# Designs tried in a protein design chat: VH-VL binders against NAD kinase (nadK). Part 9

Target 1, 268 residues: NAD kinase (nadK), of Syntrophomonas wolfei subsp. wolfei (q0aze0)
Amino acid sequence: MKIILVNNRFKENTEKKAQEIAGQLSALNVEVIIDNGLDEPYAGTVDFIMVLGGDGTMLRAARRYGQRAIPVLGVNMGTVGFLSNIEINELAEYLPLILREEYSLEARMMLEVAVFQQQSLLTRVFCLNELLLRSNSPRMLSFALEISGQKLEPYRGDGLIVSTTTGSTAYSLSAGGPIADPQLDAFIVTPVASHIINKRPLVVSPEREISLHLLEEREAIIGIDGQIKMDFGAENRVLIKRAPHPLLMVNLKAKPFFTSIDRSLQRQ
Short names: E, the ipSAE of ESMFold2; O, the ipSAE of OpenDDE; V2, 0.75 times the mean of E and O plus 0.25 times the DockQ between their complexes.

## First folded at step 15 (VH-VL; framework fv_ixekizumab)

Design n2 (from h2 with heavy chain R102D D103W S104E, light chain H31Y; at its last look DockQ between E and O 0.61; V2 from the best seeds 0.00; counts 0 for: pae E 10.8 > 2)
Fold by ESMFold2, look of step 15:
Structure n2 (fold): chain C 268 residues (1-268), chain A 121 residues (1-121), chain B 112 residues (1-112)
Amino acid sequence: as target 1 above (268 residues)
Amino acid sequence: QVQLVQSGAEVKKPGSSVKVSCKASGGTFRSYAIHWVRQAPGQGLEWMGVIIPIYGTADYNQRFKGRVTITADESTSTAYMELSSLRSEDTAVYYCARGSYDWEYYGMDVWGQGTLVTVSS
Amino acid sequence: DIVMTQTPLSLSVTPGQPASISCRSSQSLLYSDGKTYLHWYLQKPGQSPQLLIYEVSNRFSGVPDRFSGSGSGTDFTLKISRVEAEDVGVYYCMQSIQLPYTFGQGTKLEIK
């Protein structure tokens, strides 16, 4: 059995705890790879991923490993979030179930994001929460949104968010988008400070293809899960699809989404 | 080290069904794509469908018009392909093959030995 | 469905001589991730198919370096720099860019 422990190297308590857990697992004849964010993602075969930390650490794990059909468990280290399943002080209780693979899985849709420059692919990334297109200057953007080749009336404003249902409680919510049940598969398209009155948030079928490009020269950026930033200009286009595979989140302990909404939003 | 072992040859009447098994050993089962490919006598290869067991759903070649059902049993590391409403044209060797069904796809790297299904009236 | 067309359909080669097999697809096999989803398989007599080349040009583990793949877009080539007796069989190209996955008709390679 091989397990990846994902932690954040800049949080001392997660590094020390990761080493302790790795030692315990090694004593049980489990091979452990630690991913603290410094090195490239582990490319070899693994059976399970354990994320030690909050939603931010889970977002990095999802981007790195979410397309690889590996169960991912979120272990909370202090701050209540939407993506943790168990608490760190409960890990010893659940370890036997993890090792026997006696748990259920919840699928969470991911985005596939491809950024182009004049028809050349620049980068392809996967994300769990959202893509943000936003102005990188005091000037607003003028940009085009296409959904499966259907051109909408041009947008003017600070930008646009395309999120998953999982991402509906992140930046999309702050921009006026709805809270969505993460068990639904959908895109949520939320304008950011639109100067066009009739540009309402859209909920879009996961089978659609979403395209964005600027209609005039402006300094803009593409943000991914609030953690990756890329320059975006008039020569660029971004294409967004449902990722080929969902993130497979391990469910050891029931954690009802609707009961937790107020607590998570108040503590974020 | 990874090995796929298929069930034995079968002789079937037109209109019946056949279910071919594919048991994986020597490696992880649940996270790998299991493809089904058939080869009629003296003919080329025809892709039938795929399942990644951990996701629990399959994708099919629509040429078979819903006659194919692909399933996986994680507890026994076994994939199954069932072909219903058999016709004489379905006489073929049926292969299972392993590969990744994600963006790091390396093709079908491990193949079963094949299962001859003969459909005769 | 993407149609995959191989030429030639059969090939007779003197041992030690080079061989070349062409594969053409009815659509580009270049995906938005920058990868090209074209693979080559060999089916030796009486055996199951075996992976030779994945993603146009990458040799699978254990495949001799006399095998090489090249091409882009819709046109691809498998080359054998020096054919050996163990290379006999039927060669197939396959696309995996979209469902259903499709194979070429096969190219039978024989020794003269």
Scores: ipSAE 0.006, ipTM 0.516, lowest interface PAE 10.8, mean pLDDT 86
Fold by OpenDDE, look of step 15:
Structure n2 (fold): chain C 268 residues (1-268), chain A 121 residues (1-121), chain B 112 residues (1-112)
Amino acid sequence: as target 1 above (268 residues)
Amino acid sequence: QVQLVQSGAEVKKPGSSVKVSCKASGGTFRSYAIHWVRQAPGQGLEWMGVIIPIYGTADYNQRFKGRVTITADESTSTAYMELSSLRSEDTAVYYCARGSYDWEYYGMDVWGQGTLVTVSS
Amino acid sequence: DIVMTQTPLSLSVTPGQPASISCRSSQSLLYSDGKTYLHWYLQKPGQSPQLLIYEVSNRFSGVPDRFSGSGSGTDFTLKISRVEAEDVGVYYCMQSIQLPYTFGQGTKLEIK
């Protein structure tokens, strides 16, 4: 068996724990690769991904490895979040199940985000939570939203969020989007505008495609899962689709989503 | 070194079904796609379908009109291809092949040795 | 379905001489991710197909550097700079940009 341990190099406690776990796994004849985000994603074949940390680390792991059909386990290390399944102090208890591959998987839809410069592809990213388009100035943006070829009325506001149901409890929620069942596949399109009340969030079928572009010569920013940003201008367009394959999240322990919402949100 | 080992040759009557197995060894199984490709005698290659074992979902060439069923058993690292309502035209060597590292839209880097299926009255 | 057309269907080459095989697709094999999903396989006599080139121009592990792939959009070429006896077999191009995957007719390479 070969396992990737994903941690955050900027969090010393996760690095230390990764080394410790790596040693334990090696003693059990498990090959271990540690990914602390410093290097490029590991390109070799692996059987399992263990994410040590919080939601941010999981988002990074999903972005780096989500295009590969690999089970991903979130191991919480004292943070509040929605994407971890077990606590670090429970790992020893569940390790035998991991090694025997005795666990269930939960498929989580991801976004495929493609950003273009005219007709040229600039970047393609898979992400677990959301794409954000926002103004890079105090001025509001005017932008066009197209859903499966249907052109909506132009949007005017600070920006727009296209989120998965997984991401519904992230930035979309802060912007007034609905909380969605993570077992549901859907896009959530949430306007970001403090002064526009008439634009309501949209729940969109995962079978549809979403396109965004600016209607004026202004500077904007594209944000991915709150971790990646890039400049976005009038010559750019973004195409959002359901990723071809979901993230396979490992379920070792039952974690009731709806009963934990209030607790999780209050602590953030 | 990853290897795909297929089941032995089959001789079948028209109208019957055949199930070919493909066992993976020497590497990972779950995270790869397993394709099935056949080759009639003296002919080219024809893609039949694909399965991603970890998902348990399969896609098929519609030209087979629902006669093909592809399954996988993760516990034994074995994929299966069943072809029903056999015809003489189904006489061919059937190959399993592993898809590229990331997902199903890549090439096939590891091939089984092939399984000859002969359909004759 | 995407139709893959190879030319020629057969060629006889003197050892040490170059060989070239063309493959044309009925539609572009360039995907939105910037990758072109055209691959080349070799099936040696009595053997299973083996991957030679993936994504137009990338040599698979263990493939000699005398093999090279090129092309874009709908037109692709496989070249062998110096044909050797071990290169005898049938070469296939394949697209994997959409299901079903489809192969060219195959090009049979023989030694003179």
Scores: ipSAE 0.014, ipTM 0.525, lowest interface PAE 8.3, mean pLDDT 90
ESMFold2 (binder alone), look of step 15: mean pLDDT 90; pTM 0.938

## First folded at step 16 (VH-VL; framework fv_ixekizumab)

Design o1 (from n2 with heavy chain S31N A33T, light chain Q98E L99W; at its last look DockQ between E and O 0.02; V2 from the best seeds 0.00; counts 0 for: sugar tag NYT H31, pae E 17.2 > 2, placed apart)
Fold by ESMFold2, look of step 16:
Structure o1 (fold): chain C 268 residues (1-268), chain A 121 residues (1-121), chain B 112 residues (1-112)
Amino acid sequence: as target 1 above (268 residues)
Amino acid sequence: QVQLVQSGAEVKKPGSSVKVSCKASGGTFRNYTIHWVRQAPGQGLEWMGVIIPIYGTADYNQRFKGRVTITADESTSTAYMELSSLRSEDTAVYYCARGSYDWEYYGMDVWGQGTLVTVSS
Amino acid sequence: DIVMTQTPLSLSVTPGQPASISCRSSQSLLYSDGKTYLHWYLQKPGQSPQLLIYEVSNRFSGVPDRFSGSGSGTDFTLKISRVEAEDVGVYYCMQSIEWPYTFGQGTKLEIK
């Protein structure tokens, strides 16, 4: 059995703990690959992914490995979040179930984001929370939103968020979008409006294709999960679809989404 | 775009504590790092520690041996640095600075204006 | 801790002339990902530090093209092809390969 252990090297306790866990697993003849964020994603075949950390570390793991249909377990290291399942001090209790593959999976929709320059694909990125289009200057953007070929009236404002239901508690919420049950599949389209323009958030079928491009030359950026930034100009388009595979989150312990909202949202 | 605004200058007695705030505007606060760096009069820069606000825990330069506490409040987009058991050599300008969540992208790219802390009896 | 050593510590330059600042680390700053975690900052009089060069040679947004960085492993150089009056200040190299992050001592650049 081969496991990727994802951590964040800037948290020394997580790095030391990752080495300790890797040693314990190696003693059980489990091959462990440590991904601390500094190396390229491991390219080989893997059976399980364990994420040591909070939502940000999970977002990186989802971006790197989410399309590979591999079970992913979030292990909390002390920070309140929406994406961990068990606490680090519980890992030994659950390890036999992990090794015997005795757990359920919860599917979480991901976005597939393709950025083009003219007709050429520049990059394709998968994300768990959201794509953000925003102005990179004091001036508002004028941009076009198309949903499955239907051209909406042009937008004018600071930008737009296209999120998953999992991302509904991230930037989308701060911009006025609804909290959504992460077990639903949907796009949530939330304007980042100035005082000049207000449009309501849209909840859109996951079967739709969403396209964005600028209508005037402006400095803009595309943000992915708050972790990747790309320059975006009048020569660019972005196409957003439901990703081919959901993130497969391991469920070893019931984690009540609705009763935990206040605790988790106080951090955001 | 992104700005970091720090609290004002402070004068403190030896043995007391100081808590400096760093309010961020712009960007997705939960996912970027906030570093603290100090500069004693006429001297160079000394890194004190870092927090990633979404994690809520921090890492410290061991030089400060449990005297420094770095925290963040996502609801106000504000980071804090508290230095306890102040000594005269802690007189310095204290800066906060933003880094990216993925360290390989940038170092510390946006800096606050600095907060002068003077420790005198 | 990784020690960062800058030379010279002070530099007086006639406007229009080149300047060169050296930075040496006590350990390699090249990581297994193929990147080198060395950055340069400028602190102008009365101001906060500002990022000039990241990852050895990449100019940060808005930095004039007269600034360039080079080097590898443990030895790095910041060059200014034509010093201007606005370049006055203290220049620092910094490593971000491991905790704690450490800075060089600084190089004070003055106009003659």
Scores: ipSAE 0.000, ipTM 0.376, lowest interface PAE 17.2, mean pLDDT 84
Fold by OpenDDE, look of step 16:
Structure o1 (fold): chain C 268 residues (1-268), chain A 121 residues (1-121), chain B 112 residues (1-112)
Amino acid sequence: as target 1 above (268 residues)
Amino acid sequence: QVQLVQSGAEVKKPGSSVKVSCKASGGTFRNYTIHWVRQAPGQGLEWMGVIIPIYGTADYNQRFKGRVTITADESTSTAYMELSSLRSEDTAVYYCARGSYDWEYYGMDVWGQGTLVTVSS
Amino acid sequence: DIVMTQTPLSLSVTPGQPASISCRSSQSLLYSDGKTYLHWYLQKPGQSPQLLIYEVSNRFSGVPDRFSGSGSGTDFTLKISRVEAEDVGVYYCMQSIEWPYTFGQGTKLEIK
């Protein structure tokens, strides 16, 4: 068996723990790769990914490895979040199950985000939570939203979020989006400070495609999972669709999503 | 060393269907994708579709307009490609290929030996 | 679909001489992870395609060092420093950044 440990290079305790776990796994004849902020994702074949840290680390791991069809386990290290399955102090207990591959998988839809300049693709991104289009100035943006070829009325506001159901408890929530069942596949389109009061979020079928572009010559930015930022202008457009690969999240321990929402949100 | 072994050559009538198998030896399909690529005589390579066994999902080149069905059986490490409503222009060698390592977008590192499908009246 | 365009479509090379094949994509093949998903395949006569170069410049296992790949964005090149008889076949570039995967037309390399 070969396992990747993904930790947060900016959190020394996660690095130390990764090294300790690596030692333990090695003693069990498990090959271990530690991704402590590698320049590039590890390219070799692996059987399991263990994420040590919080939701941010999981988001990074998902972007780096989510398309590889590898089980991903979130191991929480003292943070509050929605993406970890077990606590670090529980790892020893569940390790035998991991090694025997006795766990269930929960498929979480990811976004495929394509950014274009004119007709040319600049880059593609797969992400677990959301794409954010936001003004890079105190002034509102005017932008066009199109869903499956249907052009909606132009939006005016600070921006727009296109989120997965997993991401519904992230920035989309702060912007007034609904909390969604993570077992549901759907897009959540949440306006950010729209000039139209009570502009309602949209729940959109994952079978549809969403496109965004600016209607004016203004500077904006695209944000991905709150970790990636890129400039976005009038010459750019975004195409969003369901990623061809969901993230395979390991479920070792039952985690009641709905009964824990209030508790989790209050601590954030 | 992983190898992909495909089923034998087929001769089919127009309008019929063909189902080609691709069995992985020396390994499983876990964490990998299986692609199907065909090559008409004297022509280039054409991507037909892909299956991700661990997801149980497949995607297809829309150029085939729904004539292609790809399935996989993880228990036997075998993938299948069925092409229906066969036409003479479907005459080609059909290859299965495994995605490189366990990265979907890495390319294809292991190829089957190919299966010749001849469609003729 | 992303269009892959190879040039030339055929190449005749004297053994020991270098060869160069170009591949252009209609869209950038750069991914958010910083990788560029352009690959090269060689199909020798009567054989299945085989992976030669992955992600622009990485030689696949067993590939001789006389093969090299370069490029960025939409323009890519495969070079053979010293062509040998065993290098005869059809070379294909392929993008894997989106489905459907698409191949170049192929470049047939022959020995003079």
Scores: ipSAE 0.020, ipTM 0.494, lowest interface PAE 8.0, mean pLDDT 90
ESMFold2 (binder alone), look of step 16: mean pLDDT 91; pTM 0.940

Design o2 (from n2 with heavy chain S100D, light chain I97Y Q98E L99F; at its last look DockQ between E and O 0.02; V2 from the best seeds 0.00; counts 0 for: pae E 11.8 > 2, placed apart)
Fold by ESMFold2, look of step 16:
Structure o2 (fold): chain C 268 residues (1-268), chain A 121 residues (1-121), chain B 112 residues (1-112)
Amino acid sequence: as target 1 above (268 residues)
Amino acid sequence: QVQLVQSGAEVKKPGSSVKVSCKASGGTFRSYAIHWVRQAPGQGLEWMGVIIPIYGTADYNQRFKGRVTITADESTSTAYMELSSLRSEDTAVYYCARGDYDWEYYGMDVWGQGTLVTVSS
Amino acid sequence: DIVMTQTPLSLSVTPGQPASISCRSSQSLLYSDGKTYLHWYLQKPGQSPQLLIYEVSNRFSGVPDRFSGSGSGTDFTLKISRVEAEDVGVYYCMQSYEFPYTFGQGTKLEIK
């Protein structure tokens, strides 16, 4: 068996715990690869990914490994989030089930984001929560949204969020978007401080293609999962599609979404 | 090395069904894209559908959707294709083929030996 | 469905001579990731198909340098610079751009 441990090198408690867990797993003849974010993603065959930390560390793991059909377990390190399944103090209890592959999987839709300069692909990334287009100056943006080739009336405001249902409880919620059941596949398109009052959040079929571009020269950025930022100008456009594969989240312990939603949101 | 070994030849009556197996060895079966392709005598190749076992759902060529069912059993590393309401036109060699889980192009790099299904009365 | 059209459907070649097979798709196979999802397969007599060229021009492991692929958009070509006896069989182009995956009609290559 080979396992990747994903941690965040800037949070010392996850780094120390990753080393401890790697030692425990090695004693059980499990090969362990530690991914603290410094190196390129491990390219070899692995059986399982364990994420030590909060939702932010899970987002990075999803971007790096979510298209590889590998089970991913979120292990909470003290702060309740939406993407962890078990607590770190429960790991010893669940480890035998992990090693025997006795767990269920919960699929979570991901976005495929392609950024172009003119007609040339500049970069392609996957994300679990959202793409954010926002102004990088005091001025509002004017931008176009197309859904499967259908041009909507131009937007004017601070920006736009295109999120998954998993991302509905992240930035999209703060911008006025709906809470969505993460078991649904959909895009949620949420304007950020729209100057045009008729622009409401949209829930869009996952089979659609979403395109964004600026209608005037402005300093803008594209944000991915709140963790990756890139400059975005009038020469650029972005195309957003459902990613070919969902993130496969390991479910060892029941985490009821609806009965715990208020408590989870208060901890943001 | 990855290998795909299919079940043996079958002779079936019109109106019956057939279930062809494809056992994989090597690699991580649950992440494979297992495709099914058939070839009628003297004819070309026809793609029938695909399953990736860990996702649990199959995609079908719509011309077969009402008659074909593709499944996978992770515990035995075996994929299955069942074709129902057989007709004489279904006489063909049925292949399973793997798409490499590391490849972005979704091609078919490893093929089974083929299973001849003959439909005759 | 994307229609794949091969030309010619049959080809007789003197050993040591070049061969060329054309494949046209009914729409562009260039995907938004910058890749073109066009592949070539060889089915030798009595055998299963085997991958020859993937993504237009990349030779699969163990494929001799005499095989090359080229093309873009909707128009693709497989070339064999010097045909050998082992090259006999049926050549198929195939698109994996969208479901259902579709093959060309096949080009039978024979040695004369």
Scores: ipSAE 0.006, ipTM 0.501, lowest interface PAE 11.8, mean pLDDT 86
Fold by OpenDDE, look of step 16:
Structure o2 (fold): chain C 268 residues (1-268), chain A 121 residues (1-121), chain B 112 residues (1-112)
Amino acid sequence: as target 1 above (268 residues)
Amino acid sequence: QVQLVQSGAEVKKPGSSVKVSCKASGGTFRSYAIHWVRQAPGQGLEWMGVIIPIYGTADYNQRFKGRVTITADESTSTAYMELSSLRSEDTAVYYCARGDYDWEYYGMDVWGQGTLVTVSS
Amino acid sequence: DIVMTQTPLSLSVTPGQPASISCRSSQSLLYSDGKTYLHWYLQKPGQSPQLLIYEVSNRFSGVPDRFSGSGSGTDFTLKISRVEAEDVGVYYCMQSYEFPYTFGQGTKLEIK
């Protein structure tokens, strides 16, 4: 068995723990790769990914490895979030199950985000939570939203979020989006400070495609999972669709989503 | 120091296909784009296409009308360019080159040594 | 496609003298991000192209300061303040504003 440990390079305790776990796994004849902010995602074949940290680390791991159809386990290390399955102090208990591959998988839809400059593809990213388009100034943006070729009325506001159901409890929620069942595949399109008060979020089929571009010469920013930021201008466009592969999240411990929403949200 | 090493010269018949490899060493592979550019004898440079290995996405110069296929193997840090339905005018030196995709300059800062492909009956 | 036009196509220069190459694009290469996507390459005899200048005026690592780039919009210039023997080769401008990337015809620099 070969396992990747993904930790947060900015959190020293997660690095230390990764090294400890690596030692333990090695003693069990498990090959271990530690991704402590590698320049590139590990390219070799692996059987399991263990994420040590919080939701942020999971989001990074999902972007780096999500398209590879590898089971990903979130191991929480003292943070509050929605994406970890077990606590670090529980790892020893569940390790035998991991090694025997006695766990269930939950498929989580990811976004495929393509950013274009004119007709050129600048970048394409798979992400677990959301794409954010926002103004880079105090002024509102004017932009076009298109869903499956259907052009909506021009939008004016601070920005727009396109989120997965997994991401519904992230920035989309702060912007007034609905909380979605993570077992549901859907896009959530949430306005950010629309000029139209109470402009409602849209729940969109994952079979559709979403396109965004600016209608005026304004400076904007694209944000991905709150971790990637890039400039976005009048001659850029973004295309969002369902990623071809879901993230395969390991479920070792049952975590009832709806009964824990209040508790989790209050602590964030 | 990052290097791109290409496969050796090829001699092909018209109508056949050629596949040129470009292996990256001494640095990152997935974090960059790999471009393919060719140069006919005594002529200028022509952009053929690009791949971003980390995402597996490729784009092509439409002038080749679907004859070009660019792929990448992340495990070996190798990019490939396949040109099908070869013609005599496809005789050229083919280069791979590294570019960025992260809003730096979008130029090509590292080049392979080139691969001569000769198409003759 | 964006057409890149270089002038002159050939240039013979006495060592120590300056050289200037012009590149014109069929449309503006200034993008909304404030960057201008024009680059210069040198291909020395028998070698692969190498990056000299990126984004109009930025010297690439290792490029001597005798090389400079300028311009805006559609008109660009590469200058060599003092031409040396090692500067012999073909110079290309290239746009990366949109696909397909396109090159100028090339300017062959020779020493008198």
Scores: ipSAE 0.019, ipTM 0.549, lowest interface PAE 4.6, mean pLDDT 90
ESMFold2 (binder alone), look of step 16: mean pLDDT 91; pTM 0.940

